VH-VL binders against q96il0. Designs and how they scored, part 38

Target 1, 167 residues: q96il0
Amino acid sequence: APERGAERRDTAPSGVSRFCPPRKSCHDWIGPPDKYSNLRPVHFYIPENESPLEQKLRKLRQETQEWNQQFWANQNLTFSKEKEEFIHSRLKTKGLGLRTESGQKATLNAEEMADFYKEFLSKNFQKHMYYNRDWYKRNFAITFFMGKVALERIWNKLKQKQKKRSN
Short names: E, the ipSAE of ESMFold2; O, the ipSAE of OpenDDE; V2, 0.75 times the mean of E and O plus 0.25 times the DockQ between their complexes.

## First folded at step 1 (VH-VL)

Design p4 (framework fv_pabinafusp; at its last look DockQ between E and O 0.01; V2 from the best seeds 0.00; counts 0 for: pae E 18.6 > 2, placed apart)
Fold by ESMFold2-Fast, scan of step 1:
Structure p4 (fold): chain C 167 residues (1-167), chain A 119 residues (1-119), chain B 112 residues (1-112)
Amino acid sequence: as target 1 above (167 residues)
Amino acid sequence: EVQLVQSGAEVKKPGESLKISCKGSGYTFTSYWLGWVRQMPGKGLEWMGDIYPDDSDTTYSEKFKVQVTISADKSISTAYLQWSSLKASDTAMYYCARHDSYFEGMDVWGQGTLVTVSS
Amino acid sequence: DIVMTQTPLSLSVTPGQPASISCRSSQSLVYSDENTYLHWYLQKPGQSPQLLIYKVSNRDSGVPDRFSGSGSGTDFTLKISRVEAEDVGVYYCMQGTHYPFTFGQGTKVEIK
């Protein structure tokens, strides 16, 4: 006999690092920010009788979340690495140590850091434009399928109720 | 966790009114019918009726149509079974249970509410 | 109303032995969609009923494979291949084909 519980498979988003939502959930769960992307992952609830259209929407949302997590994890890591290299290089050029007298990491003032931010933004401008384009395309597709799922749910509820009333 | 939680036991006198509740959690309350089943002491199960919470559409077993009223408040995921005037013959355990629109069985049941009506 | 009749009303079984419960309906339980809405429930002492088998032969989630359902039209059977202590209780068949939904009178299964 088919096992009804097998259809309710909880799928953790592949981009979620060390997020442990409740094992059984009838709602989407939002986790803590990912260490690298600083985005909050969503664990999507899978209904027992998920339609093909609902599955398509869920998979699209999961894939979009993973794409988004990977993009920002890579960007944040690159930013942090290049920022650290820039700070160390400038401190070395000034003949200053990497730590302050109080033992804290030495840093540059806002004016000195402005050059780094400008360079980083300019260097990554094209990459961020492509990200924004793809982000809008993905959200358009998600919105479209959300609409289709909503219509399907309304129709199925009406149809199912009518079945019980048929003589 | 999908569950139905019913109100506590009631001890009433004939002629009194009563309204017992069944609260759903862990699922979309408006997507399932909520049925009521009576079990008189030492007897079997009797289906009383059901309600579709999204629009409060009800179906009753003929013998229970005039005895009870089934209602629901979808804003708090709660269904109700109500008597305007209790009789000693209403003494029973009352269960709520959910089922889908095709009635592929009642897969989740409440713990039951014992109603005792005596003078 | 559709009348559901269970046989036997009571059954005493030695642990590890098989048990069989029959359920007969006063009319066919085949719905217009060609599905048969006959379900089996178990009520353990002091507990709420629980769904065992839905639509004649499908085990509900978590139900052990020692439980099986079969039948067609008006004659249905629930079988337990090896009865365990936790299987004691009252078994009910139920039809969900037509309103009002109706239960059989129940079969009490006890351990010898």
Scores: ipSAE 0.000, ipTM 0.451, lowest interface PAE 18.9, mean pLDDT 81
Fold by ESMFold2, look of step 4:
Structure p4 (fold): chain C 167 residues (1-167), chain A 119 residues (1-119), chain B 112 residues (1-112)
Amino acid sequence: as target 1 above (167 residues)
Amino acid sequence: EVQLVQSGAEVKKPGESLKISCKGSGYTFTSYWLGWVRQMPGKGLEWMGDIYPDDSDTTYSEKFKVQVTISADKSISTAYLQWSSLKASDTAMYYCARHDSYFEGMDVWGQGTLVTVSS
Amino acid sequence: DIVMTQTPLSLSVTPGQPASISCRSSQSLVYSDENTYLHWYLQKPGQSPQLLIYKVSNRDSGVPDRFSGSGSGTDFTLKISRVEAEDVGVYYCMQGTHYPFTFGQGTKVEIK
């Protein structure tokens, strides 16, 4: 029976990856989506003959992935935590008054909750603006080093071909 | 469903050739190492070697490298274990198994092919 | 070749009691990526082997949490916190760090 990969809608990778034996001879590996960030992590291959430029590129890509994973994991969890903290803090401030007859905490009214949502949306908007700025800076740096590595590899291939053609 | 289906049991005489098969389905056959494991009657498991079907990169246990040939035909998602000249000591159950590409380990096993060599 | 030594080679266990199987390698199984490729398999009577634990301590999908793996370097342990009738069979440790890959001798687990 034929299968339609993209329409399976599960955690399996959409692309093809190679199984890596214990030796370092495989390509980068793509894992399933992280539980908290929903991003697929890449496990970066380190070749035996990695040049200084290739190392700089790999480290930059690794650092950018770590940053991106952490940003989205934190954002997805922070909303729930800060909402609970806001409600709890406002209830405690009100409960410090003279309302002891039932022992029940006052309900946080709709206007007070609206204040939280407005402030949180404003903070989230600014965090996204900083994230976009940093993402552009990182993407530019990665692209720059990708270009340098590509030129280095072309140059090395030309030198190797010239040595092999001589008789 | 990911499956490895092996060819049927074989009864052979010493000196005969044999080629047994392992057909993979439900996954991208060319993207996973596929290994062969021998189990002699009443004995434990022995890894014989494996193959990466995309480029036929093959690794053998030294014990088996002269005795068998591991190959694959990626166009039909099938791997093979082959003997040029069987010995009575080749009597065993032979399993194929897929290596997990992310966590390494043989996570999918064929049903086994019993090979009996007697004169 | 890396020698994998299992102890005991045979175990008779009262149902509901714990069981422990040791596996010792002749060399460290820590690979250059800092992973340890030590795996455990169960072969139930009349069946193909099945993966239980990969990379020392990770349970394969569908494996009950009464199975746990531990260890480092050259010494590894598979524990069954409460043995059930369906757990009978032969348990193998296997190393995937060094070519050629090698299995332990197997540990037969029976219910007494």
Scores: ipSAE 0.000, ipTM 0.463, lowest interface PAE 18.6, mean pLDDT 80
Fold by OpenDDE, second read of step 2:
Structure p4 (fold): chain C 167 residues (1-167), chain A 119 residues (1-119), chain B 112 residues (1-112)
Amino acid sequence: as target 1 above (167 residues)
Amino acid sequence: EVQLVQSGAEVKKPGESLKISCKGSGYTFTSYWLGWVRQMPGKGLEWMGDIYPDDSDTTYSEKFKVQVTISADKSISTAYLQWSSLKASDTAMYYCARHDSYFEGMDVWGQGTLVTVSS
Amino acid sequence: DIVMTQTPLSLSVTPGQPASISCRSSQSLVYSDENTYLHWYLQKPGQSPQLLIYKVSNRDSGVPDRFSGSGSGTDFTLKISRVEAEDVGVYYCMQGTHYPFTFGQGTKVEIK
């Protein structure tokens, strides 16, 4: 049985956004679009006296961002590869070279490319469904923790007010 | 950066009114209690009172309740300490300080405002 | 009002030696949430006060490990394991459990 060569899934390099916000920043920063995902990373502000709940929220936001960056980086890489393969295969089938007589890169017409996009979307439909499900799940969790942090802040305010009334 | 910036030093005569300011930046001004602390020359720290800028909930030490007014303008992230009539005994350094909502310590302090009241 | 009593009021320490400051409250500083809101501040010469320790034993951000806080109820201690030149200043305990908030008299730490 021929050993099916493990297709080295070219995972997009985890592009550590080299965006370093100013050290004295007191707010979240939005970086430039990532080269692979085309998503703008957010550098989250870390308060000096961050509560454990605030820390948990921040970590969850960071993990969700990393997950999202990795998904789109891989998706864009896959799309680019499959697009190139499609173009090459169709040109070959037409008996056309990869270059025109003028030396330009041979291209397919819009109708032929529409077939590629339809096929690509169909093939990746299930993947996108899972992505959307997980995206909603993660955002729901983030929203939940945002609510908890808000409640914690309210509670801390109320505690101080209670101290005032007790005297 | 989270900071409190106070107004400059003041030199006044007895009987004059004074209002000094403390401006917060780098944080949600309305979400933190802001306290005022007096330090007379060569003396310790004295808590005067505090304010919650969101609803202007203000509390005073009994020693300062009649002597000063604490207020805030949340629209410009600024708290105030005001005297209607200064006394020579009001000569002191005045600090504003933020109370951390979680730890309830004064984690951020202004640079202080020196008030000198002399004839 | 809660009276905060610090001892000693002045301390002269040789660099590298330990220092200890006591703070006693006239009433228990345990709040209904079981937390004790006793804080320590340092005022360096010519500077604003800065938070060192919050809630008895927690170091604020950037506070060196040589600083430690302990205590319960009415008796609290700030310890400096090895005093450095940068530790010169006046140390204050403050209670934040009951209004009005009150400070100790301060303890002046000097280097011999």
Scores: ipSAE 0.303, ipTM 0.719, lowest interface PAE 1.7, mean pLDDT 89
ESMFold2 (binder alone), look of step 4: mean pLDDT 93; pTM 0.954
OpenDDE, look of step 4: ipSAE 0.000; ipTM 0.574

Design p4a (framework fv_pabinafusp; at its last look DockQ between E and O 0.01; V2 from the best seeds 0.00; counts 0 for: pae E 17.9 > 2, placed apart)
Fold by OpenDDE, look of step 4:
Structure p4a (fold): chain C 167 residues (1-167), chain A 120 residues (1-120), chain B 112 residues (1-112)
Amino acid sequence: as target 1 above (167 residues)
Amino acid sequence: EVQLVQSGAEVKKPGESLKISCKGSGYTFTSYWLGWVRQMPGKGLEWMGDIYPDDSDTTYSEKFKVQVTISADKSISTAYLQWSSLKASDTAMYYCARGYLDESSYFDYWGQGTLVTVSS
Amino acid sequence: DIVMTQTPLSLSVTPGQPASISCRSSQSLVYSDENTYLHWYLQKPGQSPQLLIYKVSNRDSGVPDRFSGSGSGTDFTLKISRVEAEDVGVYYCMQGTHYPFTFGQGTKVEIK
C-alpha cells in the first residue's frame, strides 16, 4: 500500500517576524513585509512604567496586527491556490499544456484573468465585508484608546503644571 | 529599562561656556518631565529647575534662573543644562532626574551625574 | 521657599539595630488635593540618589520592607527597622508640594 505522503498543509506559520529591534530602541520598529501576508509587522516598543491605559492600547494594537496578518496570509494563500487552479482548469479546457513550447509556465490572457478576479471577488465579497467591518471596529477602538492615553498624559501634565502657577 | 545617561566630566576655566547633556531611554521622553539637581562637593542636593520636553516648558529655582539655561531636544530624547559663563562656584556634580508621570513631583530615575570642575 | 530640616545630620548605627530620621518642613506639605508630596531619597557612597519612599509612605519598587515612611503636615519620619551594611549613605527628604522643590540637608547613616 503506497504511503500517502501526508501533504504538509503549509499552515501559514504564525510568523511573528523574528525581527528583533535593537534592545536600546525607544521606538516602534517596522519589519520587512511578511512573506505570506505581505504586511509589514510592527514591533511595538514597551516602555518601562507603562500605564495600564498605555498597556491596553499596546495590546489592542498587537492583537489587531496579528488579526490582520492572519487574515491576509490566509487570503493570499487562498487566492494563489484558486488562481492556479483556475489557470490549470482553463488551460486544460483549451487543450493547452501547463508549459509553453519554450518551457515557460503557460498563462492566461488578461481578459480570462479578469473573469477569475471577478469571480474571486464575488465569492469572497462577504468575507471582505466582514473584514472591513471588523477592521473599522478595531481601528476605532485603537483611536479611542489613543485619545484616552493622550488625555491622561495631558491631565497629568496639567496637574503638575498647576503647582508651578500656585506659587 | 529606563536610563538617563549624562555627558562625561568637564574641566573648565572661569568665563567659559558649558553645555552638558542628559539622554533619556527606555521610556517615552515627551511623556515625562526632567529635573536638574546640583550637588556641590560634600554638600546636599539642590533642585535647579525642570523641563517638559514636549513643549519646552521650563521652570527654574530663583537661585539658578540667571545662571543656567535648561533646554531639551525631544527628537533625540536629550535634555541640556547650559552655562554662558562658568564660575568657580559652579564646581559641582549635576544630576538629571526623571519626574514621575503624575502630579506626585518625585524623581524616580536619576542620571549618573556629570562632574563639572571650574578652576583657574 | 519651604525649608526642610533633617535630624539628625549624622547617625551611626550598629547593624541590625533600628534607625530613624526626622524631616520637618517650614510649612505644611499638604497640597490642595489633600495629598502630601514628601519623598525620601538615598544616595549611597559614590552613587546617584535613588528614590526610596514617595508620598510619605509608599516604597519604590525594589525598596526593602525594612524601610518605612510616616508623617503628616510638617513632620515626617523615615524608619529603618534593621539597618544593613547596604543602607550606608546619605538620606534626603524632598518636598514636591510647592515650587521650588527643596531637599533636606541630608542625614549621613554610617555603620558602627
Scores: ipSAE 0.521, ipTM 0.819, lowest interface PAE 1.1, mean pLDDT 90
Fold by ESMFold2-Fast, scan of step 1:
Structure p4a (fold): chain C 167 residues (1-167), chain A 120 residues (1-120), chain B 112 residues (1-112)
Amino acid sequence: as target 1 above (167 residues)
Amino acid sequence: EVQLVQSGAEVKKPGESLKISCKGSGYTFTSYWLGWVRQMPGKGLEWMGDIYPDDSDTTYSEKFKVQVTISADKSISTAYLQWSSLKASDTAMYYCARGYLDESSYFDYWGQGTLVTVSS
Amino acid sequence: DIVMTQTPLSLSVTPGQPASISCRSSQSLVYSDENTYLHWYLQKPGQSPQLLIYKVSNRDSGVPDRFSGSGSGTDFTLKISRVEAEDVGVYYCMQGTHYPFTFGQGTKVEIK
């Protein structure tokens, strides 16, 4: 078992060389969670011989990632801001200070916070539904282009195999 | 906003040890390389080395490999540059700088610099 | 190590006139991915260096369009179409193609 607070490093890039620009990966790799969106970014490797179809797929995946990151960064910021405002409002109503005697941030119990979570989810229901719709549309497009790239690669390998066999 | 904040100026004697710091804020500290650049008084810029904070992977210029140690503490988003024994020739301004994303072949944000003066 | 050579070492320019700085590398800066990792920085008096141009010709965010970079292989140029008072400082080219990263010796730009 790993140490308390130890991080797994199973998403590290491979193929990095000291003779190359630092962290130039020969493969796609997954980074640590973004501070604001809490989503792990994917850094896409660009092959030297990238086909136009492969470029379209990569750009679509990059644009989808950027859209997804921006949505969740904004949503999380809004959540944090409204949560803080709710807590401050409730503490003021109770006649309590914003900090505990130990200097830590004052908080509300789970039952009190349930009211905030219900209101936040209700208020943002339509926004989340539009997000889900767009998310599915984007993933459908990505899957479609992935299929096209796979067919292109298979056909190219078959042609290469035929050439090698005939030689 | 993205900021790199460095520790204050140091005045030391030859033979003393020193550790200076660079704290990153406004971005995911573990996702970017952090480099150290030296500028001797009235001279140009020299790249010393860099560190990737997520796994503490380091790269050094051969000139600096035996002279300094680069380290990072990702729990407080801080990188360090350390000397075990300072020389008068270490007198310089030291900058930390963030490498751009996973390329890290150029620096997009720079700290304000830490002036280190070594004299007897 | 790749040696970066800048010319001239200093320039005195009348405000509104153009300026040109050359940077030459001891070997090609083209990486195997066909990108050229040649970058330009400006250090204004009493300030930290700041990124100006990355990968030969790309302006960093907020950099005025009067700054342009060009070149290929081993010969690179930074041009300022109309030098302004705020452009005073030392300009450095840097290569990021191979370790160790190396800087040119710097070009000081002053107003005449």
Scores: ipSAE 0.000, ipTM 0.460, lowest interface PAE 13.7, mean pLDDT 80
Fold by ESMFold2, look of step 4:
Structure p4a (fold): chain C 167 residues (1-167), chain A 120 residues (1-120), chain B 112 residues (1-112)
Amino acid sequence: as target 1 above (167 residues)
Amino acid sequence: EVQLVQSGAEVKKPGESLKISCKGSGYTFTSYWLGWVRQMPGKGLEWMGDIYPDDSDTTYSEKFKVQVTISADKSISTAYLQWSSLKASDTAMYYCARGYLDESSYFDYWGQGTLVTVSS
Amino acid sequence: DIVMTQTPLSLSVTPGQPASISCRSSQSLVYSDENTYLHWYLQKPGQSPQLLIYKVSNRDSGVPDRFSGSGSGTDFTLKISRVEAEDVGVYYCMQGTHYPFTFGQGTKVEIK
C-alpha cells in the first residue's frame, strides 16, 4: 500500500507520511509526535553522492534530534510519575481514595496542583539550564557545519566552472 | 486516561453482515492511527489494517483487504470493522489498538476485544 | 510477507529463574531511518495484549526492569531475569518495518 501524499493536516510546509515512512524520499520529512517525547521527528534524506562533510552534518543533526527526544521523553515520564506521587500523597492526607465515585482518577484543584508545578520546575531548573546550554552548543555546531558544506559546494561549483573555461 | 472500549460479543450466521466498534477516549482520537488485530481461536495475533481517523486514510493487510472494511467516525471518536458477508472462518477475537507511529510501529493501548462467533 | 519465528513455542519455568525467548525474522528489520521496528507484547490469560518492549530494547512505561530486549538485524531476544507468577501468558514479537506487519507465533510461558 502507498505511504505518500498530504493525507493529514500538518502545521508545517512539509510532506505528510503514514506509519511506515516512504522508503524513497527525496527530501527531509516530519513524522507525527513521538508518544514519549511529544516531539515530531525529522527523517533526513540521504543522497547517493553524499560527501563526507555532508554525512557529518546529517549525523550531527540526527544525534541532536535523538538527544532532544531522549531528554524530553525522560522529563515527561519523570513529570508524570512525580505528579501522580504528589496527587496520591495529598489525597491520602485528605483521606480520599485514588478514584472518584464515577471511577475517574481523583485529582487536586488548580491551587493545590500549583505547589507541585512550582516545586517540579524549581527542582529541575539546573537540569533545564544544562539542557539549554547543550542545545545552543549543538545548534552552533550544526550552523558551523552548514557553513562548511555551503563552502564545499561553492568550491566544487567553481572547480567545475574552471574546467569548462579551460577547455 | 487512554481507553479503547469495543462493542460486545456477536453471534452470527454465515452470510450476515456485521459492524463492530471501538471507541477511543482520553486522547485526541484524530491524532493517532488505530489498528485492528485478529486472533483466531487458539492462535496468535494477526494485523488486519489501520486507519487514521482525521482523514480516514486506511491501510489493509492484503489478506484482509477484500474481506473487511475499516472506517471511523471522528465526531464520536469511534472506529469500525465491518463485514458485508460473514464466513465461519471469521470466528475470532478482534482487537482494536492505538498505533503511535512516528519512529516506531507499536500498539501501546488495546481494547478489551470483541468475540465474533459465526456458525452454520 | 516477513515471517517471524519464535523459539521456544512453550516454556515452563520455576519461579525466580530466568527465561529467554528468541525471535528471528526472515529478513532484516532495519529501516531506512536506521531504526529497528521490533516489538514485544505479553498476552496474559484472558486479557488483551500489552506492550512490553518497543524498538528492540525500550521498555514501555510501567514494565519492570526484569524484562529486557536485545538483538539486531534478524535475531532478537527477550529476557526475563527472574520469572514471577504475574509473568505467565503468551509472548509475541512483532515487526513493524515492512508491510504487512507480522507477529511471531507466540511463546507460552508457564510456572512449573
Scores: ipSAE 0.000, ipTM 0.466, lowest interface PAE 17.9, mean pLDDT 80
OpenDDE, second read of step 2: ipSAE 0.362; ipTM 0.729
ESMFold2 (binder alone), look of step 4: mean pLDDT 92; pTM 0.948

Design p4b (framework fv_pabinafusp)
Fold by OpenDDE, second read of step 2:
Structure p4b (fold): chain C 167 residues (1-167), chain A 121 residues (1-121), chain B 112 residues (1-112)
Amino acid sequence: as target 1 above (167 residues)
Amino acid sequence: EVQLVQSGAEVKKPGESLKISCKGSGYTFTSYWLGWVRQMPGKGLEWMGDIYPDDSDTTYSEKFKVQVTISADKSISTAYLQWSSLKASDTAMYYCARQTDYGEWSYFDYWGQGTLVTVSS
Amino acid sequence: DIVMTQTPLSLSVTPGQPASISCRSSQSLVYSDENTYLHWYLQKPGQSPQLLIYKVSNRDSGVPDRFSGSGSGTDFTLKISRVEAEDVGVYYCMQGTHYPFTFGQGTKVEIK
């Protein structure tokens, strides 16, 4: 049997996959990979008594996730499109049809595809550099707020212990 | 909670058309592949095809490609399985199931209750 | 199409005893990502199928620890360490590595 080829015509995503966890969830859930980004979305748990710092951290994580999903969805669509165009162009140049005599999709050899990958990576190098920079900045900010939330939780526990000792 | 609710049992004659439904709830309907699985009386499970409701991207098993049409209406979170002309051999239980893709391939994590289709003269 | 062969097709087990079901594929189920997309389902009498195990050995949520999956390449096994009355039904292996998806014939598990 043929493998489930990437030949599914991915239309432009109308939206990022939104995984909905069970209502009784008390923790973050990881959904299946999004069709376009191939990234697994995280549904962040919202505590009933979420502090302003916790809320800020959650929002920052959500925004970072959305940013990341959009980046990779667009990147994968671009990649798939350019790959298909490359294959079609090369097959045409070779005087080959888009299908083999057996009715299978005509493919290029590994060497020809290596040229595509090299060109694609070169063309997108700057885009990936900016992505990496922004990724690190966002993750630094998230880590900083994680530290603040951790300190807040410690302080709240200490205050509760003091109140229990005074009664 | 994730739920797939299918339409009720159908009794039809050979040559009649039929469209059965599967409504998804408790999740983003457009973000998951939905598969159809046939189970003939006293037999095993057969994958028929699937659909991605957001763009109606559809894949069929070769066995079912000419026999059925899979469609979806994302506005009401509903997928459909349709026959233009039923045969007695189409008598079976039909399940819709949500496909969870962890990478390139999937498994079925949630199933509908099934729709029994009976085709008799 | 990939042919999935289950053995045995029926199994009668005394409660508390172990059970083992084999599933063999006609070709390797290892995908290019090095994952093996072999899954196990249980269909209880009068119910829809339910997921038990995904990717050879991962239990789905709410699946008891008495269920375990193993195997590689073309040979897979579902084990029940101690069969309970609630385990009655038909077990199916399914491959999700090759298109179209295919199921085993099913193994009917009954209590003696």
Scores: ipSAE 0.000, ipTM 0.538, lowest interface PAE 13.8, mean pLDDT 86
Fold by ESMFold2-Fast, scan of step 1:
Structure p4b (fold): chain C 167 residues (1-167), chain A 121 residues (1-121), chain B 112 residues (1-112)
Amino acid sequence: as target 1 above (167 residues)
Amino acid sequence: EVQLVQSGAEVKKPGESLKISCKGSGYTFTSYWLGWVRQMPGKGLEWMGDIYPDDSDTTYSEKFKVQVTISADKSISTAYLQWSSLKASDTAMYYCARQTDYGEWSYFDYWGQGTLVTVSS
Amino acid sequence: DIVMTQTPLSLSVTPGQPASISCRSSQSLVYSDENTYLHWYLQKPGQSPQLLIYKVSNRDSGVPDRFSGSGSGTDFTLKISRVEAEDVGVYYCMQGTHYPFTFGQGTKVEIK
């Protein structure tokens, strides 16, 4: 498309990456899941008359999304790396190659993989605990500001109704 | 699980039209860009363009934008690469590949088996 | 278009010996987000290309630890610490920083 031009990630007017919602979107747009984090990125629609409270809520949600993406991308990458190292090590000790005769990556049975999963979960227990704690803190803050924004919108609506009935 | 299956080999004469296909399975087809890569006999890889199946948004390399058309039918999870008039210079292996495009993840993680297109008089 | 140049174009390696492949870009591959979008692929004889390394130094799932990537700016290296028979094929670097995406010419790795 013409809007893409020579630089795939540098064609957006704002300098944003090529992750772009459809041009017709006037609401928040949810993209496809990221390969490594498995989280769907959200492109937040900025209304013309965004209030300071609405802006604070949006920025909090954007920051939480970035934090979430970084955490799970790193976690999933670490999982994949350690899983492949484990499989590679086990296959080497058995004297087996890394590929099957069909050219696919060789794998271990479920019983052998169970040991890896146990070790991985135990090793990462504290990281997941801290993630959950931070997740609840962030979600509480987001919910709190969503409530404030809702109240602001209700008061604006009531204010408009009062003016309509007065005139 | 994730699989890209391409149509079979084609033997054509110059001037003929052709449409080859790439069917995705094992993932949400509409959620990933799908790219096309050409490899001429004994040569390297050339990126031709890509498509986002959900809205059929396309991007082309300048070299290929007048030579081919990329399209997709999301109801059957299939992307297409087509020529209106083939040239002998179009003889090549054509690969489709799934692309993750979230700024930092623009690369090809799964590839189709390739479709060999031979154009000779 | 960004020109990607690989050296050497062909490499014959005795099994168990190290191998090193260089990739140079005509322009910096550092994006405005400070990430470098240089990736490495392997195409084994008669097969489709497969991803080896993404963003300079990250191994794809299932890629052995004997493969490593390094570099910055315009100069990048793929290193195989001990070449095995299964590593024969053509190695390609690719840049994903600038549109259109471009590949190096390829480096053929074969056993002596």
Scores: ipSAE 0.000, ipTM 0.458, lowest interface PAE 15.9, mean pLDDT 80

